# Ledger of designs, part 34: VH-VL binders against Rhythmically expressed gene 2 protein (Reg-2)

Target 1, 260 residues: Rhythmically expressed gene 2 protein (Reg-2), of Drosophila melanogaster (Fruit fly) (q94915)
Amino acid sequence: MRSLSRFRLITFDVTNTLLQFRTTPGKQYGEIGALFGARCDNNELAKNFKANWYKMNRDYPNFGRDTNPQMEWQQWWRKLIAGTFAESGAAIPDEKLHNFSNHLIELYKTSICWQPCNGSVELLQQLRKELKPEKCKLGVIANFDPRLPTLLQNTKLDQYLDFAINSYEVQAEKPDPQIFQKAMEKSGLKNLKPEECLHIGDGPTTDYLAAKELGWHSALVHEKSYAYLVKKYGEDIDRDHVFPSLYDFHKKISDGAVVW
Below, E stands for the ipSAE of ESMFold2; O stands for the ipSAE of OpenDDE; V2 stands for 0.75 times the mean of E and O plus 0.25 times the DockQ between their complexes.

## First folded at step 17 (VH-VL; framework fv_bexmarilimab)

Design v1 (from t3 with heavy chain P105S; at its last look DockQ between E and O 0.86; V2 from the best seeds 0.89)
Fold by ESMFold2, look of step 17:
Structure v1 (fold): chain C 260 residues (1-260), chain A 123 residues (1-123), chain B 108 residues (1-108)
Amino acid sequence: as target 1 above (260 residues)
Amino acid sequence: QVTLKESGPTLVKPTQTLTLTCSFSGFSLDEYGVGIGWIRQPPGKALEWLAHIYWDDDKRYSPSLKSRLTISKDTSKNQVVLTMTNMDPVDTATYYCARVQTYTSSGYFLDYWGQGTLVTVSS
Amino acid sequence: EIVLTQSPGTLSLSPGERATLSCTASQSVSSRYLHWYQQKPGKAPKLLIYYARLRQSGVPSRFSGSGSGTDYTLTISSLQPEDFATYYCQQYGSSPFTFGQGTKLEIK
């Protein structure tokens, strides 16, 4: 891992970087909804989950933490779930909403709903083996609610990580610079320079550009081509730091094909 | 390629209602997180946000002008309409429409603007 | 209402110089709600910087944004003739969504 030896801090996003949903929310919500008598088409649930994700982030950013008055993140998810079902043709009865929503919230803490992204476990294993913890810290920076530590434990990724920061708890979310600064502080590393930090994520804006502008190095894992990404997000994306997956990133790092 | 264009009367009399249409292409208001905003600029003065409408029909209005403004969309025609009642000479300005965009679902900005249309309110 | 106060009102500089434009908010604004626009005479505004510090596609690297909380800055590292324009900051987080009054950057 020669090309990574310059880094004292390496951080990862979670969703669609280290972990991904095992099945779509439309399908998962549909199965649970049917058990509770709220029968909706899976495709409508998927569509309306995404719609409600946008509405909730617009109106109650950072899972309700950045709203005045603050909304509890569990209520944030209950509101999203309720809206998703109501807009899909079958509202969850009021007397069942709390228990139904809590069931989904708890399920999404577990490997029942989440699985590793391609190459994530293998990369973390090798990094932990080859980069001594006293010289390089491995962490997570995620726009995520407080379930994050439990999720990492239940998916067995916590064993490879020195820390994890979720945006709700620190009241700062990517691309805001404060969450990256919190990660540098959480690392405990003395005299840590931005150029000694690497952030790896799937968000062109929230991960890659946000970290790069702060003087960190950054790697983007994304299904779209470099040409597509530059056209949409601008010329600050470096061709040599875009990868289809963590598997490809890992292979390129192992072959010495990445220059920072 | 994203394009927006304002249309409507360029001269109105005091107390009349102004109706402006934003016609756009290269995107749809069915896309999540997209919207259209209206901004005006009196001659030689700063920009003033008036209103915007999101893809889900959520609408926001400048509080000082709220009683005079109505915004609506026709997604099938790729148009957004702004209506402003009781026009006064002080409302003489260039009126712009612009696309509201987000890369985070929570932080929004105006990434493409129309050329603007000057609306003069006669005395 | 969050008032954005830009300073200076007019900035007179020569090509090749560094320009520093200030935007001060009356209340704290999260970086993801703070944006910068350029407007040349007779033209519509153009987005330069979104989320306080990220460049819009096609914007030259000489433009950069920084700041947090109440104090934000737009910097142009080496002025080109086409950069002489009026610059506006904007917050899009709290209604009414407001613009600063503008800084006119003019040739000295």
Scores: ipSAE 0.865, ipTM 0.929, lowest interface PAE 0.8, mean pLDDT 93
Fold by OpenDDE, look of step 18:
Structure v1 (fold): chain C 260 residues (1-260), chain A 123 residues (1-123), chain B 108 residues (1-108)
Amino acid sequence: as target 1 above (260 residues)
Amino acid sequence: QVTLKESGPTLVKPTQTLTLTCSFSGFSLDEYGVGIGWIRQPPGKALEWLAHIYWDDDKRYSPSLKSRLTISKDTSKNQVVLTMTNMDPVDTATYYCARVQTYTSSGYFLDYWGQGTLVTVSS
Amino acid sequence: EIVLTQSPGTLSLSPGERATLSCTASQSVSSRYLHWYQQKPGKAPKLLIYYARLRQSGVPSRFSGSGSGTDYTLTISSLQPEDFATYYCQQYGSSPFTFGQGTKLEIK
């Protein structure tokens, strides 16, 4: 892992980078819905969850943080949940919505809903073993609501990380350079330069291109082929810095196959 | 791959209704986050946004022109239609349709444009 | 509405020179909502920079975007003949969707 010795700050995205859902939101919502007497098709829930995700982010970006007036992130999720079920033919009664939504909100900050991505834990363990905190900080930069710290704790990932930045609290969502700047500040490292930073994530624009444009080094963890990514997002994506998983990233790094 | 093309009358009389159609290919309005927008540009002047329609049939209108505008989509035909009522010579402009796109589900921009169609309002 | 003011209105430069175009918003706009377009005479606008800093596919590296809050900048490091056009900034952080009045980059 000699190639990483040049970095003083290494940051990760969370969703689909370090952690992924154990089951689809549709299935999870379906299970919980059934407990509350809201029964509907899991596939419909999945479809409508995704739809409402886009709608909510369009209308109330950054979990409501970027709206005027500001929407509380719990309310943001409540609205998403309500819409998802309503559109799935199982509208939640208003008198039950708070309890129902709160149950889901609380559930998704636990390890019940999340699992490590392939190679994430092993990579973090190895990094922490090889890199001393005084030399290199490990952190998280995520478009996420305030549950992030609790989630990281509940999934035992916090033990490897020096800090975690969520977009809601810093009031900046990737690819906004401000959230990356906040991470640099949070690192506490003196005279930290962009070229001393590495960001690893699954978002071609939000993680990879965003970091790269700021002068950071960047690694893209993505299941799609390089050809697909370049076609869609442009030739600024470096083939040598695209990996199918953190496991593969770790392997290539260990083999000295990655040049920065 | 992605293409858009405006069609409709190029000459409209005052007080008449303008109907423009945007035909597109290379993508679908069933795609999450995708939309079609209309922008116009009077000769020698700046761009002005008119309206958007998204994949979920959500419609957005310019506040100043809302009362005159109607936007609709036919996903099966890959077409979006814009109507503008009570046309006036001041509405003479090149009208563009463009794809509304996002990579973050929040920040939307116009990544592909039609060639535009000049609409002249004259008696 | 958020008003975008571009400056200068006209910029006269020679090929090879550095161009700096300014876009000032009447209120703060997140970089996610600020974009740049290039328009040549008689042609439709083309997306140049999205999210204030990211180049659209096919856009040369000599183009770069920067800024935050109310102040954004498009920079062309070394002007090429094909770069002479009108440039528009655009925001959609709040309704309505608005454009700047444009900066015409013309050859000196």
Scores: ipSAE 0.934, ipTM 0.960, lowest interface PAE 0.5, mean pLDDT 96
ESMFold2 (binder alone), look of step 17: mean pLDDT 92; pTM 0.945
OpenDDE, look of step 17: ipSAE 0.933; ipTM 0.960
ESMFold2, look of step 18: ipSAE 0.853; ipTM 0.924
ESMFold2 (binder alone), look of step 18: mean pLDDT 92; pTM 0.945

Design v2 (from t3 with heavy chain P105D; at its last look DockQ between E and O 0.92; V2 from the best seeds 0.89)
Fold by OpenDDE, look of step 17:
Formats: structure tokens, sequence, C-alpha cells
Structure v2 (fold): chain C 260 residues (1-260), chain A 123 residues (1-123), chain B 108 residues (1-108)
């Protein structure tokens, strides 16, 4: 992993990079809904969850943080949950909505809902083994709500990380430069330069291109082909820095096959 | 390949209603996060956003023109229609439709445009 | 509404020169909502830069965007003949989703 020794800061996205859902939100919501007497089709829940995700992010970006007036992130999720079930034919009564939504909100802080992505834990373990904390910091940069630290703790990923930045608390979402700057600051490293930073994520725009434009090095973890990615997002995506998984990334790095 | 094309009358009399249709291909308004927007540009002047409609039928209008504008979609036909009432010579402009797109679920932009259609309002 | 003011109104330069175009917002705009478009005479606008810094697919590397808050900049490192056009900044964060008045980049 010699190629990584040049970096003083390595950061990761979380969703679909370090962690992924064990089951679809539709299925998870369906199970919990059933417990609360809100029964509906899991496929409908999945569809409407995705729909409400787009609606909520459009209307209330950054989990409500960027809304004027500001919306609390719990309220943001509550609204999403309410809409998802309502549109699925199983509207949650108002008197139950708080408890119901809170249950889901808390559940998604746990390892019940999340699992490590392929190769994530192994990579972090190896990085911590080879890179001394005083020389290289490992961190997280995620468009995420304030549950991020607890989630990282509950999934035992926090033991490998020096810090975690979520967009809600820093009041900036990727690809905003501000959130990356906050990560550099949080690292505590003196005279840290962008070229000494590596960001790894699954978002072609939010992670890869965003970091690259700031002068960071960047690795994209994505299931789609390079041809697809370049066609959609442009030629600024380097083929040599696109990987199907963190497992593959780790393997390539270990083999000395990655040039920065 | 994404394409958009504006169609409708090129000449409208004052006080009449303008109806423009945006026909598009290469994508669907059933796609999450996608929308169609209308922008106009008077000759030799700057661009002005008018309205857009999202995949979920959510509609947004320019506040100053809201009372005059109506936007609707027919997903099955890949068409979006914009109507503007009480047209005036000041409304003479090239009218564009464009795809509204996002890569971050929150930040939207206009990534593909039609060629535009010049609408002249004259008696 | 958020007013976007572009400067200069007209920029006269020669091929090979560096062009710097400014867009100033009347209030703070997140980079996620700031975009640049290129328009050539008689043609529709074309998306050039989205999210303030990211080049649209097919846009040459000589184009770059920067800025934050109320101040954003489009830079063309070395002008090519095909770059002479009008450039518009736009914010898509708050309704109405306004455009700047444009900067006309003309050949000297």
Amino acid sequence: as target 1 above (260 residues)
Amino acid sequence: QVTLKESGPTLVKPTQTLTLTCSFSGFSLDEYGVGIGWIRQPPGKALEWLAHIYWDDDKRYSPSLKSRLTISKDTSKNQVVLTMTNMDPVDTATYYCARVQTYTDSGYFLDYWGQGTLVTVSS
Amino acid sequence: EIVLTQSPGTLSLSPGERATLSCTASQSVSSRYLHWYQQKPGKAPKLLIYYARLRQSGVPSRFSGSGSGTDYTLTISSLQPEDFATYYCQQYGSSPFTFGQGTKLEIK
C-alpha cells in the first residue's frame, strides 16, 4: 500500500461506500409498519420511499438544515416516513406518527439496518495497521444527519476513524467545498495541502469530481462501467481511479497497481 | 440521446393566450428527480426563468408571472405544455424548454435545451 | 429575489488569453445552486458548469468555475475561437431561479 503513504488525510463517504443497507428501506419500513399496524406492500413502500427521498431533498435539502426556517432533522425524517406510508395506502395516524417515526429513526442508527460494504472493514483495518495516526488521518465526509457518529460507533467503524463529518452539522453538503475544508480542519494536521488528501466515495459528482476539483486525489467506488460513467459525467473521471468496490480498491492498492 | 423541441404559434395577438408544447426524447418524466423547465429570452436580452414541472407533478412558477402561467405534463406523450395568458408585446421572446436535472437530489440545473421558438406578440 | 450581477458586461480578448468572468449574488447562494451557461448567437444556451465547479460532459478543461457565498467566477484559461459567446450564471436555489444579465465575450 505504498501508493497511499503520500497521503496525510484519507476520507470516505458512508452510504454505499463504507456502509450499505442490509435490506431495502421498503422492506425495513414494511416490517416496522406491520408492528405498528400499518400494513402495506413492501414494493410500494420501496417505491414511495424513493419518491419521498427525492421530494424531501428537493424541498428541504440537507435534512432540513438548509431550509428557511430550518427544519430539524428528526422532523425531516418524520415527514418522509409519513409521506412514504401515506402514499402506500397506510397513512400513519398523527397520534402515532411521533413514536412510529422515532422508532425507525433510532433503528437506522443501529447495525440492524446497516452492514459494511464489500471490503470496507478490511481496508480500514489495513490502513490503520500500516498508517500511523500521527502521519495520516482517516475520516468520514458524508451527506448525513447527526446520527452519523452513533452509527459509526454501532457498526464499530469508529475505531478506525479519527473524525467524522456530517453535512447537517457543518451546514454544507457535498459537493460544496466547505464540507471538505471542514474535514481538513477537523484532521488537525498542520499545513495540510489538498494534494495530500484522498477522498473515496460512490458519488461521481458529490465525491469524486467534487474532491478532484479541490485538488484532492479521488477514488470512485461504483458498480457501473467506466464507459457509462464517462458518458454521463464526462472525461474528468480517471479510469484508473474507478473501482467496483472497496475490496477491489484495496487489492489494487496492495498490488501497487494504482498510480496517483 | 436527449432532445427537446418547442412547438406552438410564432405569432400571438395582444391579450391572447400562448400555448407552447415541449416534446422530448431520450428520457422520461417518470424518472425520479427529472423535470422540464421553461425559459424565455427577449431579443438581445438576458434569460428569464418562467416555470418548471417535476416528475411528481410538482409545479414551480416565477412569482411575477405566476398568475399568467400554467404548466402541465403528459408523461405518456413525453410532452410538457406551458400556457401564458394575456400576452403583450413585451412578452416577445424566444421561448426555450429544458430538462431539469440533479446529481445530488437537491441541486438542480438545466442540462439540455431545446432550440427555442421565437414568439412575437403583435397586433 | 436573488439578483445575480455579472461583470464585466462585455469582455474583449484575443485567442490565447485568459478570461475571468464574475457573478455576484445579492445574497449567499450555495455552490450546489450556482451554474454557468454558454450561449452563442442564434443558438440555445448550453450548460457549461454545474454546481459552481463541475464541468458538464464534453466541456473542455480550459473552463473552470470557482467561488462561494456571493461571489463566483468562471475562468477560461486560454481562449479558443469557439469560446467567444455570451455567458450566463444562474442560481437554482431560490425562486425565482434567476439568471445573471450575462457577460459577452467578444474577440478583440
Scores: ipSAE 0.931, ipTM 0.959, lowest interface PAE 0.5, mean pLDDT 96
Fold by ESMFold2, look of step 17:
Structure v2 (fold): chain C 260 residues (1-260), chain A 123 residues (1-123), chain B 108 residues (1-108)
Amino acid sequence: as target 1 above (260 residues)
Amino acid sequence: QVTLKESGPTLVKPTQTLTLTCSFSGFSLDEYGVGIGWIRQPPGKALEWLAHIYWDDDKRYSPSLKSRLTISKDTSKNQVVLTMTNMDPVDTATYYCARVQTYTDSGYFLDYWGQGTLVTVSS
Amino acid sequence: EIVLTQSPGTLSLSPGERATLSCTASQSVSSRYLHWYQQKPGKAPKLLIYYARLRQSGVPSRFSGSGSGTDYTLTISSLQPEDFATYYCQQYGSSPFTFGQGTKLEIK
């Protein structure tokens, strides 16, 4: 992997980069809701989950960490879950809400709800083989709640990674520069320069542009075409650093087709 | 292509109610994370945020003007309406509508603006 | 209320020079809530920089933003004739959402 030899730090996003849901929140929430007496249509649950995701992030950013007074991240999820079911036609009874929410919170720490994205395990295995911790640190930077270390352990990705940064713990979200600075510090690398860092993620703004503007190198993993991405997010997206998946990224790195 | 245009009266008398319409195209207020904001600028002075409405009908108003402002949307017509009661000469300004957008779920900004309409309040 | 103070109020420079515009917040603002707009005479404001440092689509690379906390900067590395305008910073994180008073960049 000669194309990566300049990097002393490589970081990854998690959701839709290393890991993805095994099934939609609509289906998973629907199954668990039925067990607790809150039966809703799966398509309505999916729509209202997304709606509540936007509302909660707008009103209680960073899983509640960035509000005054701070909201505990479990309460943040409980509020999202309650709103999702209520707007979908069947509110969770108040006496069951705590247990119901805790069940979903615990389930989403595990490989029952998460699976690797296409090519993620294979890439990490090769990187760990060829870029050992003595030469290059591998880490995670995620806008995520404190379940992140446990999730990486339960999905068995922690064995390939030197550290993981979650936005709740450090009280900073991508694209803010502070979370990238925290990752550089967490790496423990002396005299680390931005141009020796690579960030790989699926967010055009939160991952790709945010890291690139700080002088890091960046790779974008995204299903949309380059033409779509440039039209929406601007000309700072480099055609040669956009890939449909980590599988495609891995193949092009192995073929020597990526130049930084 | 995203476009916005303000319409309404350009002259109102003190104490009257101003009604402004923002007509837009190239996007829908059914899109998650999208909204319309209203901003004014008195001649020669700084920009002042008035109100905005999000795709989910959540509404925010400038605290000092909240009692005088009402914002509403008609998604089928691609329009947002701002009403401001009890107009005073100090309210003379150019009024803009702009699209509220986010790329991070939590950080919002005004990416496209209308051309603005000057509203003069005079007896 | 978060007050944004821009300095200088007026900046007189020639084409080709570097412009540095300051925006200071009365209390800390997360970078994702701080934005820069350009306004030419008789025209609506135009978004230049969002999230303190990211360029809007179509904005030339000579524009850059930096800063965090209370101190933010807009830099134009080599002024072009079309860059002479008034520039506003804005915070969109804490109500009331506020703009700075502007910096007028004028031709010397």
Scores: ipSAE 0.825, ipTM 0.913, lowest interface PAE 1.0, mean pLDDT 92
ESMFold2 (binder alone), look of step 17: mean pLDDT 92; pTM 0.945

Design v3 (from t3 with heavy chain P105A; at its last look DockQ between E and O 0.87; V2 from the best seeds 0.90)
Fold by ESMFold2, look of step 18:
Structure v3 (fold): chain C 260 residues (1-260), chain A 123 residues (1-123), chain B 108 residues (1-108)
Amino acid sequence: as target 1 above (260 residues)
Amino acid sequence: QVTLKESGPTLVKPTQTLTLTCSFSGFSLDEYGVGIGWIRQPPGKALEWLAHIYWDDDKRYSPSLKSRLTISKDTSKNQVVLTMTNMDPVDTATYYCARVQTYTASGYFLDYWGQGTLVTVSS
Amino acid sequence: EIVLTQSPGTLSLSPGERATLSCTASQSVSSRYLHWYQQKPGKAPKLLIYYARLRQSGVPSRFSGSGSGTDYTLTISSLQPEDFATYYCQQYGSSPFTFGQGTKLEIK
């Protein structure tokens, strides 16, 4: 892992980088909805979850934190859940909405809904073993609500990490530079330079380009080809720092095939 | 290939209603996060945002012009229509439609623009 | 309303020189809402920089954006003949969604 020894800070995105859903929100929402008497087609729920994700982020950015007046993140999720079911043909009765939405909110703190992405645990294990913690900090930077620490604990990833930054708590989200600066501060490292930082994520804009434009090094974990990514997101994407998974990233780093 | 084109009258009399159509191809307003915006530019002056409509039919209007503007979409025809009532010579401008795009669902920008159409309001 | 003030109004430079264009907002604007457009005479505007710092696909690396809060900058590191145009910044975060008045970059 000599290629990584130049870095004093390595940070990861969470969703679709370290952790992924075990099943689609459509299927998971459908099963819980049936328990509460709100039976909907799973494909409609999946479609409307995504639709409401876009609507809520447009109208109430950063889980409501960046709204004036601010919306509590639990209310943000309740509104998303209510809209998703109503648009799918089974509105949740108002008297059940709080308990139903709270049940989903609590479930998505756990390994019932989340599993590690391919290679994430193995990479973190080796990094914690081989990179000296007093000289290299491992962290998370995620556009996420305050459930993040509990999620990392319940999925057993917290043992490998020195800190986690969620966008709601720090009132800043990727690709804005402030969230990356907050991570540098949270690391506690003195005289940390951007070129000593590596950010690894699946978002071409929010993770890869955002960190790169701040002078960090970055790695993109993405299923699409390099040609597709350059065409859509521009020529600032480095061919040598795009990987299909953390498993492939780990393998290439171990083989000494990655140069920064 | 993403393209947008404005169509409508080039000469309008004061007090009349202007109706402009944006016809586009290479994308659909069924795509999450996508929209169409209207921007105008008086001759020799700066750009002014007028309105936009999103994929979910959410509509936003410039507050100073809201009472005069109506925006609508026909997703099956790949068209967006802007109507502006009570035209005045000060409204003489090139009118553009542009695609509204996002990579974050929260931050939006205008990535592809039509060629524009000059609308003259004669006094 | 957030007013975007661009400076200078006109910038006269020669090819090969470095151009620095300023955009100052009357209120703080998150970087993900701040964008830059290029417009050549008789042509539609073209997106250059989105989210304050990120280049649109096909935009040459000589264009860069920086800044945060109220102060944003577009830099062109070595001017080419095709770069002489008017440049607009825009905020798309708070209604009304406003443009700056423009900086005209002209050949000397």
Scores: ipSAE 0.873, ipTM 0.931, lowest interface PAE 0.7, mean pLDDT 92
Fold by OpenDDE, look of step 18:
Structure v3 (fold): chain C 260 residues (1-260), chain A 123 residues (1-123), chain B 108 residues (1-108)
Amino acid sequence: as target 1 above (260 residues)
Amino acid sequence: QVTLKESGPTLVKPTQTLTLTCSFSGFSLDEYGVGIGWIRQPPGKALEWLAHIYWDDDKRYSPSLKSRLTISKDTSKNQVVLTMTNMDPVDTATYYCARVQTYTASGYFLDYWGQGTLVTVSS
Amino acid sequence: EIVLTQSPGTLSLSPGERATLSCTASQSVSSRYLHWYQQKPGKAPKLLIYYARLRQSGVPSRFSGSGSGTDYTLTISSLQPEDFATYYCQQYGSSPFTFGQGTKLEIK
């Protein structure tokens, strides 16, 4: 962990970095749909969930925060849910949509829908053990809606973190430099320099390149090969800073195999 | 790997309809977030966006030209077609098709372009 | 629509010099929606910078983007002969897609 001693701020993405879905949104939606009498194929739900995710982000970015006029994030999800089921042949009646969508919205605040990624908890535990808060702050930077704090609480990750930034509340999504700046500010650290910051995430663009471009150090947690990543996103991705998981990241850090 | 190519008439008479086809390879319009856009550039002038069509068949048009434009896709053929009605000499320009791309599902840019085709509107 | 104004209209510099190109938006645009393109005479535009700051694959490190809100900048740290071209900024934070009028970077 010696190689991390140079950092005063270490931040993590959440989705597919610290936490991942226990089941696919399609399956989860299918289960809940069944409870409300909306039965449809889970694979169709999964497909249409992804489709509506792209549609919603295209038309109403940052969970509606970046729209004019602004859309409430609950409404954003409600629209996504409605579209997902409708396109799956199980349209939710308007009179039930509010309760149905609220159920899903609330459910995804809980640990029922989320589990730690491989090595995430162990890494956070070790970091918190070795790094004193006065010396190094641990935080989250996530493109996420206002449920993030509650989710971190419910998954007991908040105990390791000094702060959590979600894009909705700060009105900026990664890779926007603003959200990273907000994290630096939230850290409360005086005279913090970009080179004293490390960001760890799964997004080649939103996390790795975004942070790197700002002068931060960056680690990419991704299942794809380095060759694939470089081919797609360019040669600015450093092979030595790509890891299959946080578990592997932790191992390499512990072994002194990572040079920043 | 990714390539786009515009095809269609290079000479159109006033009031006629222009039909351009964008043929592409190296990707599919079934990919989430991907689209095809049309941009034109009059000689010696700036770029002007005309229309987009996305993977989900969502279509976007320039407000000023919307009434004259129609965009459609044939995913199986890897082709996108743009029609522009009531052509005028002022519409003389190099017409480009380009891939609409995103890495965030929200920020879209044009990462690959065809070589463009010069369309001249003249009597 | 959001109007992008680029300055200067023409920039005359020599190889090795630093180039600074400005793009000003009529209203605030998130960096995720601001992009830069390079166009050489008789050629199609080429994506240079996306999301205001990130270099497209294959783009040399001498190119960099910065800015926020209404003001964005493309910088070329040390001009190479092949860099002399017209540069366009582009936004899609709101419909329609709009381009700046371009800055022509020419050799002095």
Scores: ipSAE 0.936, ipTM 0.960, lowest interface PAE 0.5, mean pLDDT 96
ESMFold2, look of step 17: ipSAE 0.860; ipTM 0.927
ESMFold2 (binder alone), look of step 17: mean pLDDT 92; pTM 0.945
OpenDDE, look of step 17: ipSAE 0.934; ipTM 0.960
ESMFold2 (binder alone), look of step 18: mean pLDDT 92; pTM 0.945

